# VH-VL binders against Lon protease homolog 4, chloroplastic/mitochondrial (LON4): the designs that were tried, part 23

Target 1, 223 residues: Lon protease homolog 4, chloroplastic/mitochondrial (LON4), of Arabidopsis thaliana (Mouse-ear cress) (q9m9l7r79to301)
Amino acid sequence: VIALPLPHKPLIPGFYMPIYVKDPKVLAALQESRRQQAPYAGAFLLKDDASSDSSSSSETENILEKLKGKELINRIHEVGTLAQISSIQGEQVILIGHRQLRITEMVSESEDPLTVKVDHLKDKPYDKDDDVIKATYFQVMSTLRDVLKTTSLWRDHVRTYTQACSLHIWHCLRHIGEFNYPKLADFGAGISGANKHQNQGVLEELDVHKRLELTLELVKKEV
Short names: E, the ipSAE of ESMFold2; O, the ipSAE of OpenDDE; V2, 0.75 times the mean of E and O plus 0.25 times the DockQ between their complexes.

## First folded at step 7 (VH-VL; framework fv_mosunetuzumab)

Design c4 (from s1 with heavy chain D101E Y102W S104T, light chain S33D S99D P101L; at its last look DockQ between E and O 0.04; V2 from the best seeds 0.00; counts 0 for: pae O 10.4 > 2, placed apart)
Fold by ESMFold2, look of step 7:
Structure c4 (fold): chain C 223 residues (1-223), chain A 121 residues (1-121), chain B 112 residues (1-112)
Amino acid sequence: as target 1 above (223 residues)
Amino acid sequence: EVQLVQSGAEVKKPGASVKVSCKASGYTFTDYYIHWVRQAPGQGLEWIGWIDPYSGGTKYNEKFKGRATLTADTSTSTAYLELSSLRSEDTAVYYCARDYEWGTGDYFDYWGQGTLVTVSS
Amino acid sequence: DIVMTQSPDSLAVSLGERATINCKSSQSVLYSDNNKNYLAWYQQKPGQPPKLLIYWASTRESGVPDRFSGSGSGTDFTLTISSLQAEDVAVYYCQQYYDYLTFGQGTKVEIK
């Protein structure tokens, strides 16, 4: 898969994310992937740069343009997200997050764009009937409903979710009651306004109960 | 009612390939992984791999990597197992099975009826 | 790579009597964080696919009769049929799902 660096936040499963790709080799490779009925790439958060003072999309695009090969692979987190390439308009590429990936090896050092082999990750099995995880799930659900009803700030974040929630907040409130445990964890983290490190932590946590606990902490900060 | 209906029995010569289909109904095909398991005559169960119909992602038992290919066609709700370079030891009943989206991907509440693949000279 | 070993390979039990099948894993299938044993049991009748009986070592699947029970922890597990019925003649498999997926070799249950 083509490795796309994300400078600002990881791509959470179920969410739309626009990125800007200025490197013509990368853009051409993405367009070719769509033509070949393989409209997917791997989206990986850039590792922290303590000296960085900007998060603008122009600086993001400059980073994407400058990093290549083994320089790039050393600067991205090994766990990312399978990204469906939804559309390409000029330099803007719209990604839809699917399931987690882990980089296993680089395919080529000298070629553009960076291409990696990945392992498709699966959540660790969990007992859906266990009372402890069930209680955590309902805590997340209850807290999220309260935040969405009383705080308009997070309602704009909901609009980037790919399912029926993107239409209206009241549809979202009804719809989240149908979410399974990992979907609720991912949804809550994705709309919470968490910083990139917190969101990367949620993405990396394959234990569904622990992921729900992480998300609960994120959503509670808004109450 | 959840159903997994597999294609019919096949007889193949050594060195050939076989493709077994598994058509799902009664549930949303892309919400659940499909696993493939085989059983040689008079022997036990052996896991081959899984496919996620939503993403096309796969995972294989190392024993079958390079010979087995799992695919899915979401327009027909059908999963496929293709096994190449067949040998007599590949004679078995091949099953597809579904896991839970909410539970483990590794225990199965619904199985196909099985497809006998016979490899003989 | 977790190897699952069942015993006995076969057994014959009188109708209404107790049948006991053992399963041993080469490594623990108990996950300490959730305190669950990642073990399932299946029943397979001749000419049929396997049918799920027990998961999480001791939880019965919906529609499975009360006479089936699972017990054990860590590396040693038992499937018990408390009062064998004619329809229970089958091969029984244990399966771990702690790390990848492996099955025991099976135990054939017959009526004396």
Scores: ipSAE 0.257, ipTM 0.701, lowest interface PAE 5.7, mean pLDDT 84
Fold by OpenDDE, look of step 7:
Structure c4 (fold): chain C 223 residues (1-223), chain A 121 residues (1-121), chain B 112 residues (1-112)
Amino acid sequence: as target 1 above (223 residues)
Amino acid sequence: EVQLVQSGAEVKKPGASVKVSCKASGYTFTDYYIHWVRQAPGQGLEWIGWIDPYSGGTKYNEKFKGRATLTADTSTSTAYLELSSLRSEDTAVYYCARDYEWGTGDYFDYWGQGTLVTVSS
Amino acid sequence: DIVMTQSPDSLAVSLGERATINCKSSQSVLYSDNNKNYLAWYQQKPGQPPKLLIYWASTRESGVPDRFSGSGSGTDFTLTISSLQAEDVAVYYCQQYYDYLTFGQGTKVEIK
């Protein structure tokens, strides 16, 4: 898949993320992927701390334009997200997060868009009937209810993750599905104001209970 | 060739449950969402919900929440719709359908042949 | 819920003539971020499941004859059959997938 760097935040499964791609070669490659009925890319968070946790479309665009080829692979996290290329309009690319990926090999080292081989990651097995995980789940739900009430008041903090939801929230949430354990963990992290590293930690956690615990800690900070 | 083959017609009493199956073939089952849509006799189409066979994630029409259960068996590439507390109004042909695009397209390129569920006293 | 309303409910057209079906949504299904209309058209013949004809309001599905076309934006959409053929006798449905999924009530197309 084409590896797309994300400078400010990882793409959480189920979320909708617009990005701007100025590199015509990358755009062409993405368009080609869509034409070939393989409308997917890999979205990977940059390892380096950008001086600003604030994501502006312009800043993202500039960073993405500068990162090319084999140099990019060293700057991105190995674990990212399978990103469906929902649409391309000019330089705007709409991504939908699906599932976690791990880079296994670099395919192209040329100045061309970075292409990588990936493994699809699955959650570790868990007992959905376990009382401990249930308790954590309900705790996250309860906290999220409070956060959602507050978040409606804190539009600015949510804008970073819900910018694409400005017109209709359902477009952001429609792919999340029902709030099962892993989905809830992802959702909570996605709407939190957590920094990119904390969110990356959630993305990388394949133990569902641990992921819920991480999410719980993140959403508690929002209350 | 992509195919969705559904189970046969069902006749149920009010208050009973029905489980309809949809066996997929000709593609990687876990790569596409499966939707369920029903159509009452002589009526239009009504969306019930979708399932991601890969993750098991589901989304339901609010109208069916608590009464419809979508599941998927990846070992057999089969999706299931279970509808409980059946009413006469649930009499319909039930369809499974595949998303057009990888993942979720929200429009459907392939359909099952449909399963008639009749609810009568 | 977004309500889809088709017009007319039934349409009789002579062979070789143009058939026009309208679909109106209770709210816009145009997403400004990608400038796409989340609208599809289906054809359903008796005893068969629906068949996808058009998606994104105007993109024709592979294998669909050129005589079928979709147009419109926002809340008003149109499916056009430029020259009605005998095999086109069916019920046609519009579907929005902007907010959940809802269908129009259908338009029955018959030969006059």
Scores: ipSAE 0.007, ipTM 0.515, lowest interface PAE 10.4, mean pLDDT 85
ESMFold2 (binder alone), look of step 7: mean pLDDT 93; pTM 0.942

Design c5 (from s1 with heavy chain Y54F, light chain T59K S99E; at its last look DockQ between E and O 0.05; V2 from the best seeds 0.00; counts 0 for: pae O 9.8 > 2, placed apart)
Fold by OpenDDE, look of step 7:
Structure c5 (fold): chain C 223 residues (1-223), chain A 121 residues (1-121), chain B 112 residues (1-112)
Amino acid sequence: as target 1 above (223 residues)
Amino acid sequence: EVQLVQSGAEVKKPGASVKVSCKASGYTFTDYYIHWVRQAPGQGLEWIGWIDPFSGGTKYNEKFKGRATLTADTSTSTAYLELSSLRSEDTAVYYCARDYDYGSGDYFDYWGQGTLVTVSS
Amino acid sequence: DIVMTQSPDSLAVSLGERATINCKSSQSVLYSSNNKNYLAWYQQKPGQPPKLLIYWASKRESGVPDRFSGSGSGTDFTLTISSLQAEDVAVYYCQQYYEYPTFGQGTKVEIK
C-alpha cells in the first residue's frame, strides 16, 4: 500500500481524516489505486522528532511534501491504519480508517511514493462476557456520556474536529458502526484531546481490555 | 450501468427469518455503502441500516437491533439483509440502496427493485 | 431522530399547473460549516422504488427535468413542479441525511 504520513494524529479506525497532498506523484498514485479497485492506503503517524504538534494545516501540508522514500519510512511508526480513500478533490484526500496495520517491508524506494507491505493486525482474543472487561466498558461509556454533556465546554476541540471532517461530526463518526468493546475504545480515543503519542498508544494496543483502560484514562482527562 | 438486483418475494410465518439479497453491478462494490429501507403497504419509508462492504462495518436503526443482520459478500458483490423473529408488521417491500458518497451524506442514487416480504399466519 | 413532516398529504393539480410540496424537519438540517442542507427529494411511482430527484435541497439529479426544483433551508423545504405532467403522478418523499436517514410521510400528487 501507499504509505501516507500523518503529522499530528494517527488515523483511528472508524474515523474520517482529511489530508492535503500536494505532491502530484502521490496524488497520481492514489488515483491509480482507486482506478485499480484498490482504494486504500496505509496511514502512519510521524514520530515526534518529525513533526510539531502545534503546526497549522499549512504546515502539515509542507511536512507531507518533504518526506519521501527511505527518509519517510524511518520517520513513521510501523503501526498505522488501513485507510480507505474515500474521495480525492484537488489536493484534499479523505481517508477512512478501518483496521490497524504493521509495516513489514518497504517495497519502493527512490523518488516514488513510498509503498510498503503490511500485515493486517487483529485484536487479541477476549471474553466479552468477562465481568472485568464489562465493568471497564461501562466506565468508559459513563465517562464519555459525561464528556458529551460538557461538549459545550469543549467547543474548540469540537470545532477543530468538525473542521477537519468537512462534514457534520455525525458523518465523520458514521463508520464506527455499533459500539462494541474495541470500537468504543477507538471512539473514545478519537474524540479525546489526547496527544498524538497517547492516541498512537491506543492504536497499537491489541489487547481490547487494555485498550479500553487506556481510553478510559484519556476520556477522564476530558471531564 | 449501475444496477441493484434483489431476490424474489418471500412469504413467511410469524417467528421465522427471512434473508433478502441485493446483487450490485456496474460499479466497484466496495466503494459504496449499501443501505436497506423498507416500506409497509401504503406507508412511508423506514431506514433499517447500512453496511460498508469494504470493512464489513454496519449500523442499525435501533428499532431493528438484534433482529436485523446485514452482511456483504465481496466475491459476488452481493449484500444481504436477514430479519429474524418476523412479525406481521414486518410485512413490507424491502429495498437496498446505494449511498452516493461516503463524504457527501446518505442520500441514495440507486435502488434495488424491492423485495416483498409477507408475514402471515 | 429527526422527524420529517410533509404537507399536504395529497395534492391534486391540473395538468400544466404548479405543484408545491412542503417538508419540515424537527431540527435544522443545515450544516453551518459548509452551508449545505442535508435534504433530498424522491419520486416514487406505483410498483417502483423511489427515484432520487433532488439532493442538497436544491441540486437536481442527472436526468431530472428542469420543471422539478428544490428550495428552502434550515427546517423548511419545498419541492416545486412548475408545470405538472401526466408522468409526474407519484408519491414524493423528502429525506434528511443530516443524521441517520429519516423520511417524510410522503405526498401523493394526482391530476385534477
Scores: ipSAE 0.010, ipTM 0.524, lowest interface PAE 9.8, mean pLDDT 85
Fold by ESMFold2, look of step 7:
Structure c5 (fold): chain C 223 residues (1-223), chain A 121 residues (1-121), chain B 112 residues (1-112)
Amino acid sequence: as target 1 above (223 residues)
Amino acid sequence: EVQLVQSGAEVKKPGASVKVSCKASGYTFTDYYIHWVRQAPGQGLEWIGWIDPFSGGTKYNEKFKGRATLTADTSTSTAYLELSSLRSEDTAVYYCARDYDYGSGDYFDYWGQGTLVTVSS
Amino acid sequence: DIVMTQSPDSLAVSLGERATINCKSSQSVLYSSNNKNYLAWYQQKPGQPPKLLIYWASKRESGVPDRFSGSGSGTDFTLTISSLQAEDVAVYYCQQYYEYPTFGQGTKVEIK
C-alpha cells in the first residue's frame, strides 16, 4: 500500500479524516488507486523527534514535503490504519479508517510515494461473555452516557464517525451494537480529547479488553 | 439463519487454477472473517488463510503464499479462494468457515458444505 | 507454528462407556492476561464439514450434548465423551487459536 504520513493524529477505525495532499505524485497515485479495485492506502502517525520539538503546522507540512523513502519510513509508527480513499476533490482526500496495519518492509524501488508491505492486524481472540470484560464495557458505556448528560463537548468529535449517528453520542452507541467491544473502544478513543500518543496506544493494542481499559481511562477524563 | 454455500466440485489439470466461491447469508457479511481450510482425502484439516471482508485484508499459511489468493465481494456477500499452479497434492475438499463473533475467536461455528477440487491429468 | 498432536489415532469404545481423546500442543496456548486456553474441539462425520463442540478448552457450544466435555490447560487437553452413543462415531480434531489456526491430526472414534 501507499504509506500516508499523518502529522497530527492517527486515523481511528470507523472515522473519516480529510487530508490535503499537495505532492502531485502522491495525489496521482491515490487517484489511480481509487479508480481500481484496491482503493486503499495505509495511514501512519508521524513519530515525534526529540531534537525537533516544534508543534507548528507549517513545520510539520514542510517535513512531510521533504521526507522521502527511508527517511519517511523511519519517521512513521509501524502500526497504522488501512484507509479507504472515499473521495478526492482537488487536493482534499477523504480517508475512512478500517482495521489496523503493521508495516513489514519497504517495497524495493519505492521512492515517491513511499510504498510498504503490510500485515493486516487481527485482534487477539477474547471471551465476549467473560464477566471482567463485560464490567469494563459497562463502565465505558456508563461514562459515555454521563458525558451526554453533563456536556456536549464531544459533539464535533462524533461528527467524524462514519455511521448514521454523527450528531449525538447516544445515537452512535445504539448503532455500535450491544457488546461490540472493539468498536466501542475505538469509538470512545476517537471522540475523546486524547492526545495523539494516547490514541496511537489504543490503535496498537490488539488485546480487546486492554484496549477497552485504555479507552475507559480516556473517557473518564471528561466526567 | 447463517449459511455458507460453496460452489460445486471442480476437476482441473496440473498447472491450472481454480476459484472456489463461498456465498454467505443470514448475517452481516463484513462483521466476520472468512477462513479457508482444506482436507485431502483420508487426511486431516489444514488452514489456508483468512480474509476480512470489511477491509479486504488477508493472512495466509506460508505453505500457500504466492499460490493462494483470497478475495471477497461485499455486494454479493461472497468470499473466494483462488489457488494457482495446481498439483496433484492439491486434491482436497476446500471449506470456507466463519470465525466467531466480530473476530472474537479463531474457531469456527459455521462451515460451508465443502468443495471437492480434483487435480488429475 | 504451534503443532497439535492427538492421541490415540484411533479409539474403539463400547456403547455407554467413556471415550477419552488427548491433545498436546507444542507450546502453551494459555494466555496469562485473560487466563483462557485457546483450544477448540470439532466432530466430523464422513461427507460432512467439522462441527464445533468445545471452545476455550471447556465451554460447550450450544446444542452439544452434555456428555461431551473438555478439560486441560497449557499444553495438555482432553475431550471426554462420558457415555458413548452410536451417533458419536466420528473423527475428532483439536484446534488451537492462540495464533493462526492449526489442527491435530484427528482421532477416529469407533464402537467396539
Scores: ipSAE 0.466, ipTM 0.766, lowest interface PAE 3.0, mean pLDDT 85
ESMFold2 (binder alone), look of step 7: mean pLDDT 93; pTM 0.944

Design c7 (from t1 with light chain T59K S99D P101L; at its last look DockQ between E and O 0.02; V2 from the best seeds 0.00; counts 0 for: pae O 14.4 > 2, placed apart)
Fold by ESMFold2, look of step 7:
Structure c7 (fold): chain C 223 residues (1-223), chain A 120 residues (1-120), chain B 112 residues (1-112)
Amino acid sequence: as target 1 above (223 residues)
Amino acid sequence: EVQLVQSGAEVKKPGASVKVSCKASGYTFTDYYIHWVRQAPGQGLEWIGWIDPYSGGTKYNEKFKGRATLTADTSTSTAYLELSSLRSEDTAVYYCARDYYGSGDYFDYWGQGTLVTVSS
Amino acid sequence: DIVMTQSPDSLAVSLGERATINCKSSQSVLYSSNNKNYLAWYQQKPGQPPKLLIYWASKRESGVPDRFSGSGSGTDFTLTISSLQAEDVAVYYCQQYYDYLTFGQGTKVEIK
């Protein structure tokens, strides 16, 4: 897959994310991928640079434009998300997050755009009927319902989810009640306003109970 | 309610390829992984790989990597196994199987099996 | 790669008697974080696909008779048929799903 660096936050499964692609070679490759009915790329969070202040948005974007090939693969997290290329309008590309990927190697011929081989990751099996994980699931659910009823900020975040549930609060609260365990964990983390390290941690956690526990801590902070 | 219906038996020559289909019904196709398992005559079960119909992602048993290709067509709710460079030891019944609850690597529903015979 | 080894390869048991099938993994299939054993048992009757009997080492699938039980932990597991019936003539497989998945070689159970 084409490896797309994400400068500020990882792409969580189930969410839309606009990105801006200024490199014409990358943009052309994404357009060609869509034409050939293979509209997928890998989206990977950019690692922090210890020698620079990451609080500067223009500095991060300049680094993103400069990085390619081997230098880029060393600067992205190895776990990311399979991204469906939903639309391309000028330099704006809309991604839809699917499931986790792990980079296994760089395609040796590829420098620009960076192309990588990936393993598609599968959540570790869990027993949905186990009382402990079930209790954690319902704690996340209950906390999310309370936050969504009382906090408009998190409702704004939910608009980037692939379901437009924020427009119909009662239907939204019913819809999240239908989420399976990993979907609830991803949803909660994605709307929580967690920093990029916390969201990357949720993305990397394939143990569904641990992922729910991570998400529970994130959603409890708002209450 | 849940059914996995596979394509019919195949007879192939060594060096050929075979493509086995597995039509799913009675559940949301993209919510469950489809695994492929084979069984040579008189032998045990051997896992080939899985496909996630939601994303098209796959994982293969290393023994079959490079020869097996798993695909899925969400518009027809059908998974496919293609096995290339066939040899006599590939003679087996090939099963598709669904993940238990979509989150396990054990299987609650199996297809009826497709016999592939590789003979000159 | 986790190798699953069953014993015996074949077992002849009188009607109404207890049948015991052992399964040993080359490494532990117990996940310490959830304390679950990632092990399943299947029954395969002649001419049929396998049928799930037991998962999580000891949890019986719906519709499976109470005479089937699973036990064990870590690397050593047992499927027990407390009172063998004629319909239980089959080959039985253990399967781990801790790290990808592999099957045992099978144990044929037949009536003496």
Scores: ipSAE 0.481, ipTM 0.776, lowest interface PAE 3.0, mean pLDDT 86
Fold by OpenDDE, look of step 7:
Structure c7 (fold): chain C 223 residues (1-223), chain A 120 residues (1-120), chain B 112 residues (1-112)
Amino acid sequence: as target 1 above (223 residues)
Amino acid sequence: EVQLVQSGAEVKKPGASVKVSCKASGYTFTDYYIHWVRQAPGQGLEWIGWIDPYSGGTKYNEKFKGRATLTADTSTSTAYLELSSLRSEDTAVYYCARDYYGSGDYFDYWGQGTLVTVSS
Amino acid sequence: DIVMTQSPDSLAVSLGERATINCKSSQSVLYSSNNKNYLAWYQQKPGQPPKLLIYWASKRESGVPDRFSGSGSGTDFTLTISSLQAEDVAVYYCQQYYDYLTFGQGTKVEIK
């Protein structure tokens, strides 16, 4: 898959994310993927370096434009997200997150769009009837309900939404309680104002209970 | 002038480790990847891996994963290859090479080579 | 891994004559997006490291004599020495860098 670097936030499963791709080669590759009925890419969070933390959005974009191929692969997290290419309009690409990926190999040169082989990651098995995981689940739900009631607090942080939430926040609220454990964990993390590292941590956690715990901590901070 | 100067020949016993150095000069060390390639006596060329001196990132041939370690010291513009658990079949001339593209995979400059002999 | 196979293993050519070395890749090393062949040729003389001759299948490295040329695309490539000189006695290697790096087994060129 084409590896797309994300500078500010990882793509959480279930969420959509608009990105801007300035490199015409990358755009062409993405368009080609869509033509071939394989509208997927890998979205990977850019690792922070000392310079990236203080850089403006424009500087970050400039850096991304310069990073290609092998150089880029060393700058992104190994674990990312399978991203459906929902639409391409000019330089704007809309991605929809599906599931976690892990880069296994690189198959491109520096001048080419970064192409990687990936493994699809699956959640670790869990007992859905376990009282402990249930308790955590309900705590997350309760906390999310409280947070979502105060949506004004997240207005500035809401850059990415689930498909349902993208239409109206009310739709997001309606889905509370309908999510399974993994989805709830992802949802909470996705709507949280957590930093990219914390969100990446959630993305990388394949233990559903642990993921819920991480999410719980993130959403509690929003209250 | 671009130069890659490697350390001298090594003789090691099986099971030992060897560390070969490659000192770069004549260019900005962090602008180009350094690759390592070896050549057994009378044989062809085998790619070991590359290192990005800028990021410290590495990629290895699967054959050498876990046994080869590539490092770079930017302060001295020196790249290192360490190969552990040496075997007789590791006897070869080891080359460092600069990536022409910086992050590509063909080589415009090579070290002179370092002979590593593994013998009981 | 992409396997590179050269032919012949050895070649004896008279001075001034054409030398042709073939290289076949197990997979295409042509990238469709940029239409470039990720293929290089090297010359190696005894006791020396390889020297880059050709990159991108047909681009001659600076300082390389015009008598050296690379051709081919996809899986089949050729290095041609139009007029063999005494200093051209060496082993020649093709290298793909499309997917990681692999080399051909080499072709020894000698004077007949």
Scores: ipSAE 0.000, ipTM 0.489, lowest interface PAE 14.4, mean pLDDT 86
ESMFold2 (binder alone), look of step 7: mean pLDDT 93; pTM 0.937

